# Ledger of designs, part 292: VH-VL binders against q9h9l3

Target 1, 176 residues: q9h9l3
Amino acid sequence: PRKMVAIDCEMVGTGPKGHVSSLARCSIVNYNGDVLYDEYILPPCHIVDYRTRWSGIRKQHMVNATPFKIARGQILKILTGKIVVGHAIHNDFKALQYFHPKSLTRDTSHIPPLNRKADCPENATMSLKHLTKKLLNRDIQVGKSGHSSVEDAQATMELYKLVEVEWEEHLARNPP
Below, E stands for the ipSAE of ESMFold2; O stands for the ipSAE of OpenDDE; V2 stands for 0.75 times the mean of E and O plus 0.25 times the DockQ between their complexes.

## First folded at step 13 (VH-VL)

Design M51 (framework fv_amlenetug)
Fold by ESMFold2-Fast, scan of step 13:
Structure M51 (fold): chain C 176 residues (1-176), chain A 120 residues (1-120), chain B 108 residues (1-108)
Amino acid sequence: as target 1 above (176 residues)
Amino acid sequence: EVQLLESGGGLVQTGGSLRLSCAASGFTFSNYYMTWVRQAPGKGLEWVSAISYDSDYTDYADSVKGRFTISRDNSQNTLYLQMNSLRAEDTAVYYCAKARLAVAGPFDYWGQGTLVTVSS
Amino acid sequence: EIVLTQSPGTLSLSPGERATLSCRASQSVSSRYLAWYQQKPGQAPRLLIYGASTRATGIPDRFSGSGSGTDFTLTISRLEPEDFAVYYCQQYYSSPETFGQGTKVEIK
């Protein structure tokens, strides 16, 4: 209903010794969890480390992947002007080389009421996997063949919905 | 069972206006990029205008920019094209089409089209 | 604006023959964003191929697409009577989205 989306990105290693994180997949879901975008993305730099254990990215996914410049344009058409929900979302925005206004950003790794519901310290940074298990009784990121960015984006939206009314009211009274 | 039904076409004089409608069913209309594509008699396909799933992004062919306005009503599953300052070269069958994605083509389902005839 | 040029303009063949249709782009297009459509007289276009080589739902395997960069090809391996139609390529890589001018496949 609201103009709100959730995003999760997968990164691969580029640059010296694969230490630079470059965007290789992006998934975006709407408020109800329907997939609006899910594409493999070809970094402009040589991939040194696929980080497959975590990213799920393999060389085969790059064969027909969307070039970064084109993917970025498509993704920004979805994100611009919307409330964007993510987990440790600054990493996603950095990989996209994109600035999203703080007033429209919701980071589920930094929402005190969400940690409180999970019986965790309000100022702690909890993993998406932990919060999803504790609050939604659902296991995500299972196995050793990589994570699903669609699954992660869906879980992130559902987590935010648990505190949405309370947090939006707080933000309306205390604008960032 | 995806269906797109265009309406609103007809004969109009140069300088006049028409509003086309496209009624969509059989899919979640609010999740897809929608487009209008036209075809002049005996000619090829020409993309006219498109709108993102949430109406936040719209785009137009240079030939219609400033004269046509695309819009959508997601609660009614309806796409619109408001056509103003019509010219003879706007005479065409206008197709409503659904993109496969939320913000871009390709166009996997098309309506049967509605004829717009512009004369002096 | 990316211009798509199709050739030949008209291809005259008999049922059972192979049809090869060309689409050339004025600048490089990722194969992920190239589509082919079929249109019969009095009918709306029908999506055949998207992503240069992926067949759309319900499209027979005699239709295949290939190509990358600026040069793309649609092949119909063995023409059936219902395949005589006009074919259009389309890029959805860069705005505005554009179509080729069409190739008419007609019976000899």
Scores: ipSAE 0.340, ipTM 0.730, lowest interface PAE 3.7, mean pLDDT 90

Design M6 (framework fv_amlenetug; at its last look DockQ between E and O 0.78; V2 from the best seeds 0.00; counts 0 for: pae E 5.7 > 2)
Fold by OpenDDE, look of step 14:
Structure M6 (fold): chain C 176 residues (1-176), chain A 120 residues (1-120), chain B 108 residues (1-108)
Amino acid sequence: as target 1 above (176 residues)
Amino acid sequence: EVQLLESGGGLVQTGGSLRLSCAASGFTFSNYAMTWVRQAPGKGLEWVSAISYDSDFTDYADSVKGRFTISRDNSQNTLYLQMNSLRAEDTAVYYCAKARLAVAGPFDYWGQGTLVTVSS
Amino acid sequence: EIVLTQSPGTLSLSPGERATLSCRASQSVSSRYLAWYQQKPGQAPRLLIYGASTRATGIPDRFSGSGSGTDFTLTISRLEPEDFAVYYCQQYYSSPETFGQGTKVEIK
């Protein structure tokens, strides 16, 4: 079986009016929830909006942050060849300017069995926070300090594990 | 407590081969990159080779490329360095070092080293 | 490769004095990826500082790191007898990872 990791990224706003989402933190955990990677990342462009309320990113975090180019290289070394689990993971990959093979991608925001287990419509896009509360009875993204990408990555992995067998069998029969 | 214990060092002739081992304990070995660093007698530290947590990435100093091979057995918590075509300039104490991250990082723990002596 | 040049080669000081060690990189290095090590005779190196300014676990606060770009500094505010050793800087910003040639802090 292929190795599996879960990823969660935090983004800040760059470009005109801060509308460009740029990677500012990336956390990667293994199947057991152990942290393999957790770094603040410095975007190549000036940060206009830290989006602190959501991202948890503050100016002080960027003082010694890892340059984007370097961070991307490190992250890709971890992701390459693995099954990558994430929530709304297309945003993470976009921020990384990297696209993982679809066949090796697992997006917990688009897994009908997971939604079904949470008593949600199968085709609805549910938040990580909601699914985590419903299925893991755990509160994440609490408070005013913003998100913890490590916590979110861990939650994402745990959610996927709930439906892993069923979903992997489904994918085997219906490859993307 | 984190422990790294090197073994396999010794006296070898020029052109010979030697295999170093590093037994790790006190941490989740499979989550961290590992590195070999050597130090010639009376000289400074030299980075030799590194391997990522899952062996998917390896890297070598130019001075050892093509001759040395780094590997690991995560089930045995052991790091290896296969050294072939050894040269006099390879004489050094070889340290295994734990990285703080899965693919990189500073070396927060070091073994006590094992001496490799290459004689002509 | 990034070449790290340390200065001075030898620093002769007395206990209680301030020690300032320099590490210059041949090209810009992110502060996040600059470390300092201490090595005593017959011992393995010990991590002192990483990320240019973060003390490793168990390292006394008399040790501090600073710098950015190409110039980095390790400072020992008040030398203790056990601080006389060789100090190495290291960059793990890019491959190959490289060490400085070392600075020996010796007793005057």
Scores: ipSAE 0.688, ipTM 0.891, lowest interface PAE 0.9, mean pLDDT 95
Fold by ESMFold2, look of step 14:
Structure M6 (fold): chain C 176 residues (1-176), chain A 120 residues (1-120), chain B 108 residues (1-108)
Amino acid sequence: as target 1 above (176 residues)
Amino acid sequence: EVQLLESGGGLVQTGGSLRLSCAASGFTFSNYAMTWVRQAPGKGLEWVSAISYDSDFTDYADSVKGRFTISRDNSQNTLYLQMNSLRAEDTAVYYCAKARLAVAGPFDYWGQGTLVTVSS
Amino acid sequence: EIVLTQSPGTLSLSPGERATLSCRASQSVSSRYLAWYQQKPGQAPRLLIYGASTRATGIPDRFSGSGSGTDFTLTISRLEPEDFAVYYCQQYYSSPETFGQGTKVEIK
């Protein structure tokens, strides 16, 4: 069977008025929640807005950060050929400048059985914090220091496991 | 306690083959990259080959490409190096080493090494 | 491929002296991906420093690392008798991973 990982990224603002989202941290965990990768990443362009209140990224993190080109290579070695789980994961792939096959992608923000289990409308987009509180009885993203991509990736994997059997069977019957 | 134990070294003719094994214990083997590093008598360390945690990526020093094959069996916690078309320049102590990362690392644990001697 | 060049080749010092070992990379290497090893005769290498400056478990605080870009340094603030050995730098920044050629620290 194909191996599965979960990913979460934090972005900073680049480009005009800081509106472009550029990768500044990436965390990847295996099926059991063990950390396979967790690094701060230096974007190739000037950082206009660290977005610290949400990203947790500060100027000091960038001093010894891995340049984007090298970090991307390391990350893709882990992701290639894997089922990759994430929350609103298309934003993570966009920041990585990477296409992952839809058949190998699992997005916890768009899984109807997961929403149903949380007593939410099946087609609604629910936050990771909300789903984690309702379904895992855990508080994540606590405090004012920004999000932890390790914590978020681990939560995302645990959420997927709640519906894994049902959703994998659905996808087998309904290939993307 | 992390332990790495190499085996399979010995004396072999030029052009011959050997298969090295490294038995691992004391850590979750399938989470880490593994590496072979060699050291010719009286010389420095030379990176030989590495394999990612899941075997999806392997890489080799130019001096061994096409002749050596790294592999791993995560169900048996064992790393391998198949060495074919051996040359006198391949004479060295071969160490297996555990990386700290899934695809690269510094090597935080090393085996004792196994000696490979290639004679004309 | 990133080539690491260590200097000096041999460093002759007495116990109690400060040792300074240099490692120069052919291309820029992020500090987080540089390591230092010690090897005594007849033994496997031992990890001393990773991430350019982080001491590995059990390594005495007389060992320190620094540097960035292409220039990295291992410092032994006060040499002990057991510190006379060969020292290697390593980059794990890009494949293939590479070692420097080594610096021998010997008793003067």
Scores: ipSAE 0.200, ipTM 0.700, lowest interface PAE 5.7, mean pLDDT 90
Fold by ESMFold2-Fast, scan of step 13:
Structure M6 (fold): chain C 176 residues (1-176), chain A 120 residues (1-120), chain B 108 residues (1-108)
Amino acid sequence: as target 1 above (176 residues)
Amino acid sequence: EVQLLESGGGLVQTGGSLRLSCAASGFTFSNYAMTWVRQAPGKGLEWVSAISYDSDFTDYADSVKGRFTISRDNSQNTLYLQMNSLRAEDTAVYYCAKARLAVAGPFDYWGQGTLVTVSS
Amino acid sequence: EIVLTQSPGTLSLSPGERATLSCRASQSVSSRYLAWYQQKPGQAPRLLIYGASTRATGIPDRFSGSGSGTDFTLTISRLEPEDFAVYYCQQYYSSPETFGQGTKVEIK
């Protein structure tokens, strides 16, 4: 079968009032949850708001961060031609300035069977934290020191694996 | 402990072929890019070829493009270099090395090298 | 390709002295994509520094890297007997990856 990876990105605020989301960390894991990529990334624009409470990014992480253009090239080599799993993944692709084919994209925030298993409305956008607690009995994104993109990517892959067979079958009959 | 063990080097005539192998242990081989770097007698290091963790991306130095093929078998933790149309200037110790990342990076662990001698 | 030029070709020093090795790139290299290796006779290279300044696992703190753009430096603050070796810089910023020609650090 096609190779599958899961991604989670952390963004910081750039531009006016820090309203633009710029990539500052990216984690990618394989099907078994092993880390393939995990780097801090230096945005090309001045960082206005580190959003540390959510991103976990601090000024110290930028000192050794990989420049955006180079990090993007490395990340795209991992993503290209693969099924890419993420949660609200459009935001990650936007931060990467990258278009991934919809036929190879799996967004765990928009998979009706996954919400159904969690006893949530099929068309609701549920948080990764909520789905992980309901379906995997694990607490992620704990505390106020920021999220672990590695932890989030691993949880996202495990959530997708719960519905993989039925969702891939659905997509084969209903191509995007 | 990480270990890389090269084999397959030897004496070969110009125009001949040789296949190098590198047996890896002590890390999850399928998660990292691998590379071949060579060193001619008394000379410096020259990067030869690299392959991503999943074989989707390969790259070659211009001097070996079309003649050498890098490949890997993740089920057996083994890296290969198939060398065809060998020239005298290909004479070198060939090192197998592990990249720090799945697709690229500096080379954090190296094998002891295997000598390839190409003569007329 | 990016050409890396190391200087000096040979550095003759005594144990306890500071060694400063230079690596100059023909075009700008991101500081994150410059590495330094140590090679002793008959041995494979050993990674010392990557990302221009990050020390590799198990490398003593007397080794430090610095620089950006086209000028990079490896510093050994206090030479130990085991530090007399050949040192190579390497860029992994642009294909093909290239190495400098090496600097030999020898006993005076």
Scores: ipSAE 0.535, ipTM 0.832, lowest interface PAE 2.6, mean pLDDT 91
ESMFold2 (binder alone), look of step 14: mean pLDDT 93; pTM 0.946

Design M7 (framework fv_amlenetug)
Fold by ESMFold2-Fast, scan of step 13:
Structure M7 (fold): chain C 176 residues (1-176), chain A 120 residues (1-120), chain B 108 residues (1-108)
Amino acid sequence: as target 1 above (176 residues)
Amino acid sequence: EVQLLESGGGLVQTGGSLRLSCAASGFTFSNYAMTWVRQAPGKGLEWVSAISYDSDYTDYADSVKGRFTISRDNSQNTLYLQMNSLRAEDTAVYYCAKARLAVAGPFDYWGQGTLVTVSS
Amino acid sequence: EIVLTQSPGTLSLSPGERATLSCRASQSVYSRYLAWYQQKPGQAPRLLIYGASTRATGIPDRFSGSGSGTDFTLTISRLEPEDFAVYYCQQYYSSPETFGQGTKVEIK
């Protein structure tokens, strides 16, 4: 049993014109896809734009949401010392205001063998939706009601498992 | 149905040791933090110790720090509390409880408790 | 550590009456991190409310929680015979986690 988790965060717009991305939901799943964490998170700043089409977040979700400082502490206890899998994961870490060691980070948007299996250019940044459809034959992020970060985290872990053996061997030979 | 069954309580002399066990069933044990909460006869609840879902984080009340050790075996769905250097004030019913989250409370399910009596 | 003080120590009421229980914290607790438990003699505690106002699974809607900062309240709108018990508040915001000393709701 490997200490590996997958994360996906949803962000809302704060600050001038809603251009700052602030954490508003975080989902973390274990290697088997079981949910370890899934909470709505209250940003410390006023929400200007819920970005509901993508985030799935509405004002009702903020009523009993976990304050950012507290949620961050809980999330970091799960992530610290683990191999953390995500898609374009630098955005999640930025929203968490957290630095995770590169040696323990796996970004499914930057794994050349994964793109190769999907018949995509190895250096292209493909969307989670595209890779999941191509490689797992599953539709995620469907409709206009926003994304499920649980669904996205689960898909991300399953995608990584397709290349895990090959990629871990590559990283052992080519440490980050 | 979620079930937590404590065992290992009993009478022990001051300075002695006991190990409590809590057998869990009806949920995925390895996904949740677990805690021990005690209650002295006729008194209120006192949090004793907690352990995260993967054993990476443990925490203790100041009154037991250095004397008690919490641990878990996720393959056996069992929580433990090793109690050393026991004192009269450690006399209490010890409850095993499941946290709602992987690293934190609140405590949504509790066992029936096991009595620990420390006497001179 | 955060100290939780419950009041009153004892409420003597009849079935059908409203019970209002107070929990005051020595420091601010975010409303998300306060819980209420019910305990009957010889039994383990039962989670009623978490996040100051969210009812736990299976808890009747006559139980409600409210409050923020340092002042929190548990309300039982119409007491049923099975509601006579001791009630504890708990903060899980700051380590160590702490409980209030309890409020006993007893039949008049």
Scores: ipSAE 0.391, ipTM 0.787, lowest interface PAE 3.8, mean pLDDT 90

Design M8 (framework fv_amlenetug)
Fold by ESMFold2-Fast, scan of step 13:
Structure M8 (fold): chain C 176 residues (1-176), chain A 120 residues (1-120), chain B 108 residues (1-108)
Amino acid sequence: as target 1 above (176 residues)
Amino acid sequence: EVQLLESGGGLVQTGGSLRLSCAASGFTFSNYAMTWVRQAPGKGLEWVSSISYDSDYTDYADSVKGRFTISRDNSQNTLYLQMNSLRAEDTAVYYCAKARLAVAGPFDYWGQGTLVTVSS
Amino acid sequence: EIVLTQSPGTLSLSPGERATLSCRASQSVSSRYLAWYQQKPGQAPRLLIYGASTRATGIPDRFSGSGSGTDFTLTISRLEPEDFAVYYCQQYYSSPETFGQGTKVEIK
């Protein structure tokens, strides 16, 4: 079996009016939910909007943050050649400026059997918070201090494990 | 309590081979990169080799490339260093050390070291 | 390879005094990727500081690290008897990982 990890990133706003999403934190957990990586990351561009309510990022986190280019190298060493699980994971890959093979990517926001288990329309994009509450009976992203990317990555891995057998069989018959 | 215990050191002739082992306990071994650092008698520290948490990445000092092989067995919580074509300059205490991260240091815990003496 | 040069080679001080140890890199090192270690005779090194300024778990607050780019400093604000040892800086920014030659802090 291929090695599997789950990822969740936090982004801050850079560029005009803070419209560009730049990587500011990345958490990666293994199959059992143990943390393999969790670092604050310094964007190469000036931060216009910390988006603290969602990202949990504040100015003090940037003081000793790992520069983007270096963090990206570390993260890619963990992701390359592995099955990578995430929720709306295309946003994380975009922030990393990284192209992961579709055959090794698992996006819990686009897995029809997972929505079915949650009594949601199979083609709808459901939030991580909703799926986690419905299927794992756990509240995540609570309060206004920002999201924990560690908590989100752990929840994402647990959600994928609920459909892993049937989804891997589906992908073997219907390669991306 | 994190513990790292090296073994396998000893006296060996130039051109010979030794295999060092490091038994790890008190942490989830499979989640961290591991490294070997050596120290010749009366000298400073020299990084020898590192291996990522899953063995996908290994790296070596130029002085040992092609002669030493780092490996790990995550099911047994053990790190290894296979040392071939040994030279007098390889004489040192060899330390096993745990990296802080899955793919990178610094080295937050160290074993007590095992002495390797290479003579002719 | 990045060469780390420590100074002074030996620092002779009395308990209660401040120790300031320097580490200079031959090329720029990210401030996140410089560490300081303490080694006593017959013992393995002990991590003191990583990321140039972050104290490792269990390290007393009299130890502090600072610096960026090519110039880094380890400060021991008030030497205790147990602090007389050899100190090494280490960069883990660029392969191969390298250590400085060490600074011996000895009792005068």
Scores: ipSAE 0.481, ipTM 0.816, lowest interface PAE 2.9, mean pLDDT 91

Design M9 (framework fv_amlenetug)
Fold by ESMFold2-Fast, scan of step 13:
Structure M9 (fold): chain C 176 residues (1-176), chain A 120 residues (1-120), chain B 108 residues (1-108)
Amino acid sequence: as target 1 above (176 residues)
Amino acid sequence: EVQLLESGGGLVQTGGSLRLSCAASGFTFSNYAMTWVRQAPGKGLEWVSAISYDSDYTDYADSVKGRFTISRDNSQNTLYLQMNSLRAEDTAVYYCAKARLAVAGYFDYWGQGTLVTVSS
Amino acid sequence: EIVLTQSPGTLSLSPGERATLSCRASQSVSSRYLAWYQQKPGQAPRLLIYGASTRATGIPDRFSGSGSGTDFTLTISRLEPEDFAVYYCQQYYSSPETFGQGTKVEIK
């Protein structure tokens, strides 16, 4: 089947004043939106700021979390060689300490046809929440208790599917 | 209901080959890693081989490396184990099992097993 | 690879008694990357516990798992006739996933 997955990661704050973003949850879904991976991840450094209002992560989630090195290995086995879809995906790859080929990366925050369908400026960076509401008529990231990375990954895949044919044709004509 | 059904076992001579199959139903086969685990008569469980959900990663026990090949057909919900250069020590019941994750995990469902007997 | 060593090899007990089975890992498997399986003669293994202490669906509460790091225990609080079987531990912390050699719980 299609070798395409969508990813969304949640980060917590580590380091001085919690300014360093460390991976604390990762969700990966397949083309149809089925969950392939969804685990809480234990950073190797002390967590200073859970950033709960955005990450949804609390101390109890760390009790049975997968250590970063183990989680990274599992995640990379899913991502390697695949077209990986994400929103502002460079942040996810940075948290994973991973370099994914640009030719196999699809960032829904930087796809002009997607913004065009949402009646937004083509060169603007729109939030996942805004694009999902405009194009899928669905509210995500509701409330103040944090985001669901599964929900975000699923929305990201659905958004990409709206422009997949057009964007893949564009990339074939304009290789990265 | 999840079902795994192994087939292809039988009697084979030392140095021969067999291909085992495992037919899966009741879950989205293409989303999970699959494994083969064997058990020699009167012995414990020995992990043999695993394959990721998309066939990109395979792994083998040292005792079978170079002789066995695991593969899958996601369009037909079927797992395979090609066994070559069979030895008496390969005599065992071979179980097909479903992993928890796409690439790893504990094994939540098991087939009934298929007996492979290797003799000279 | 991580080697799992189970002890004792055989437990001879009577119905109604408590069974305590040990599984030791050659290196840490973190807090909860250990599963336990039950196998009766002529049958496939059955998942009992995953995440060191979480019972699989349909498993009676007399079965409990505990432990972390390198030392894990499966406890059957009061043996029923159907509990006499071989039990295996398995780690899924690192590839390859590995099994212990088994502990047979038999009737005295």
Scores: ipSAE 0.392, ipTM 0.766, lowest interface PAE 3.1, mean pLDDT 89

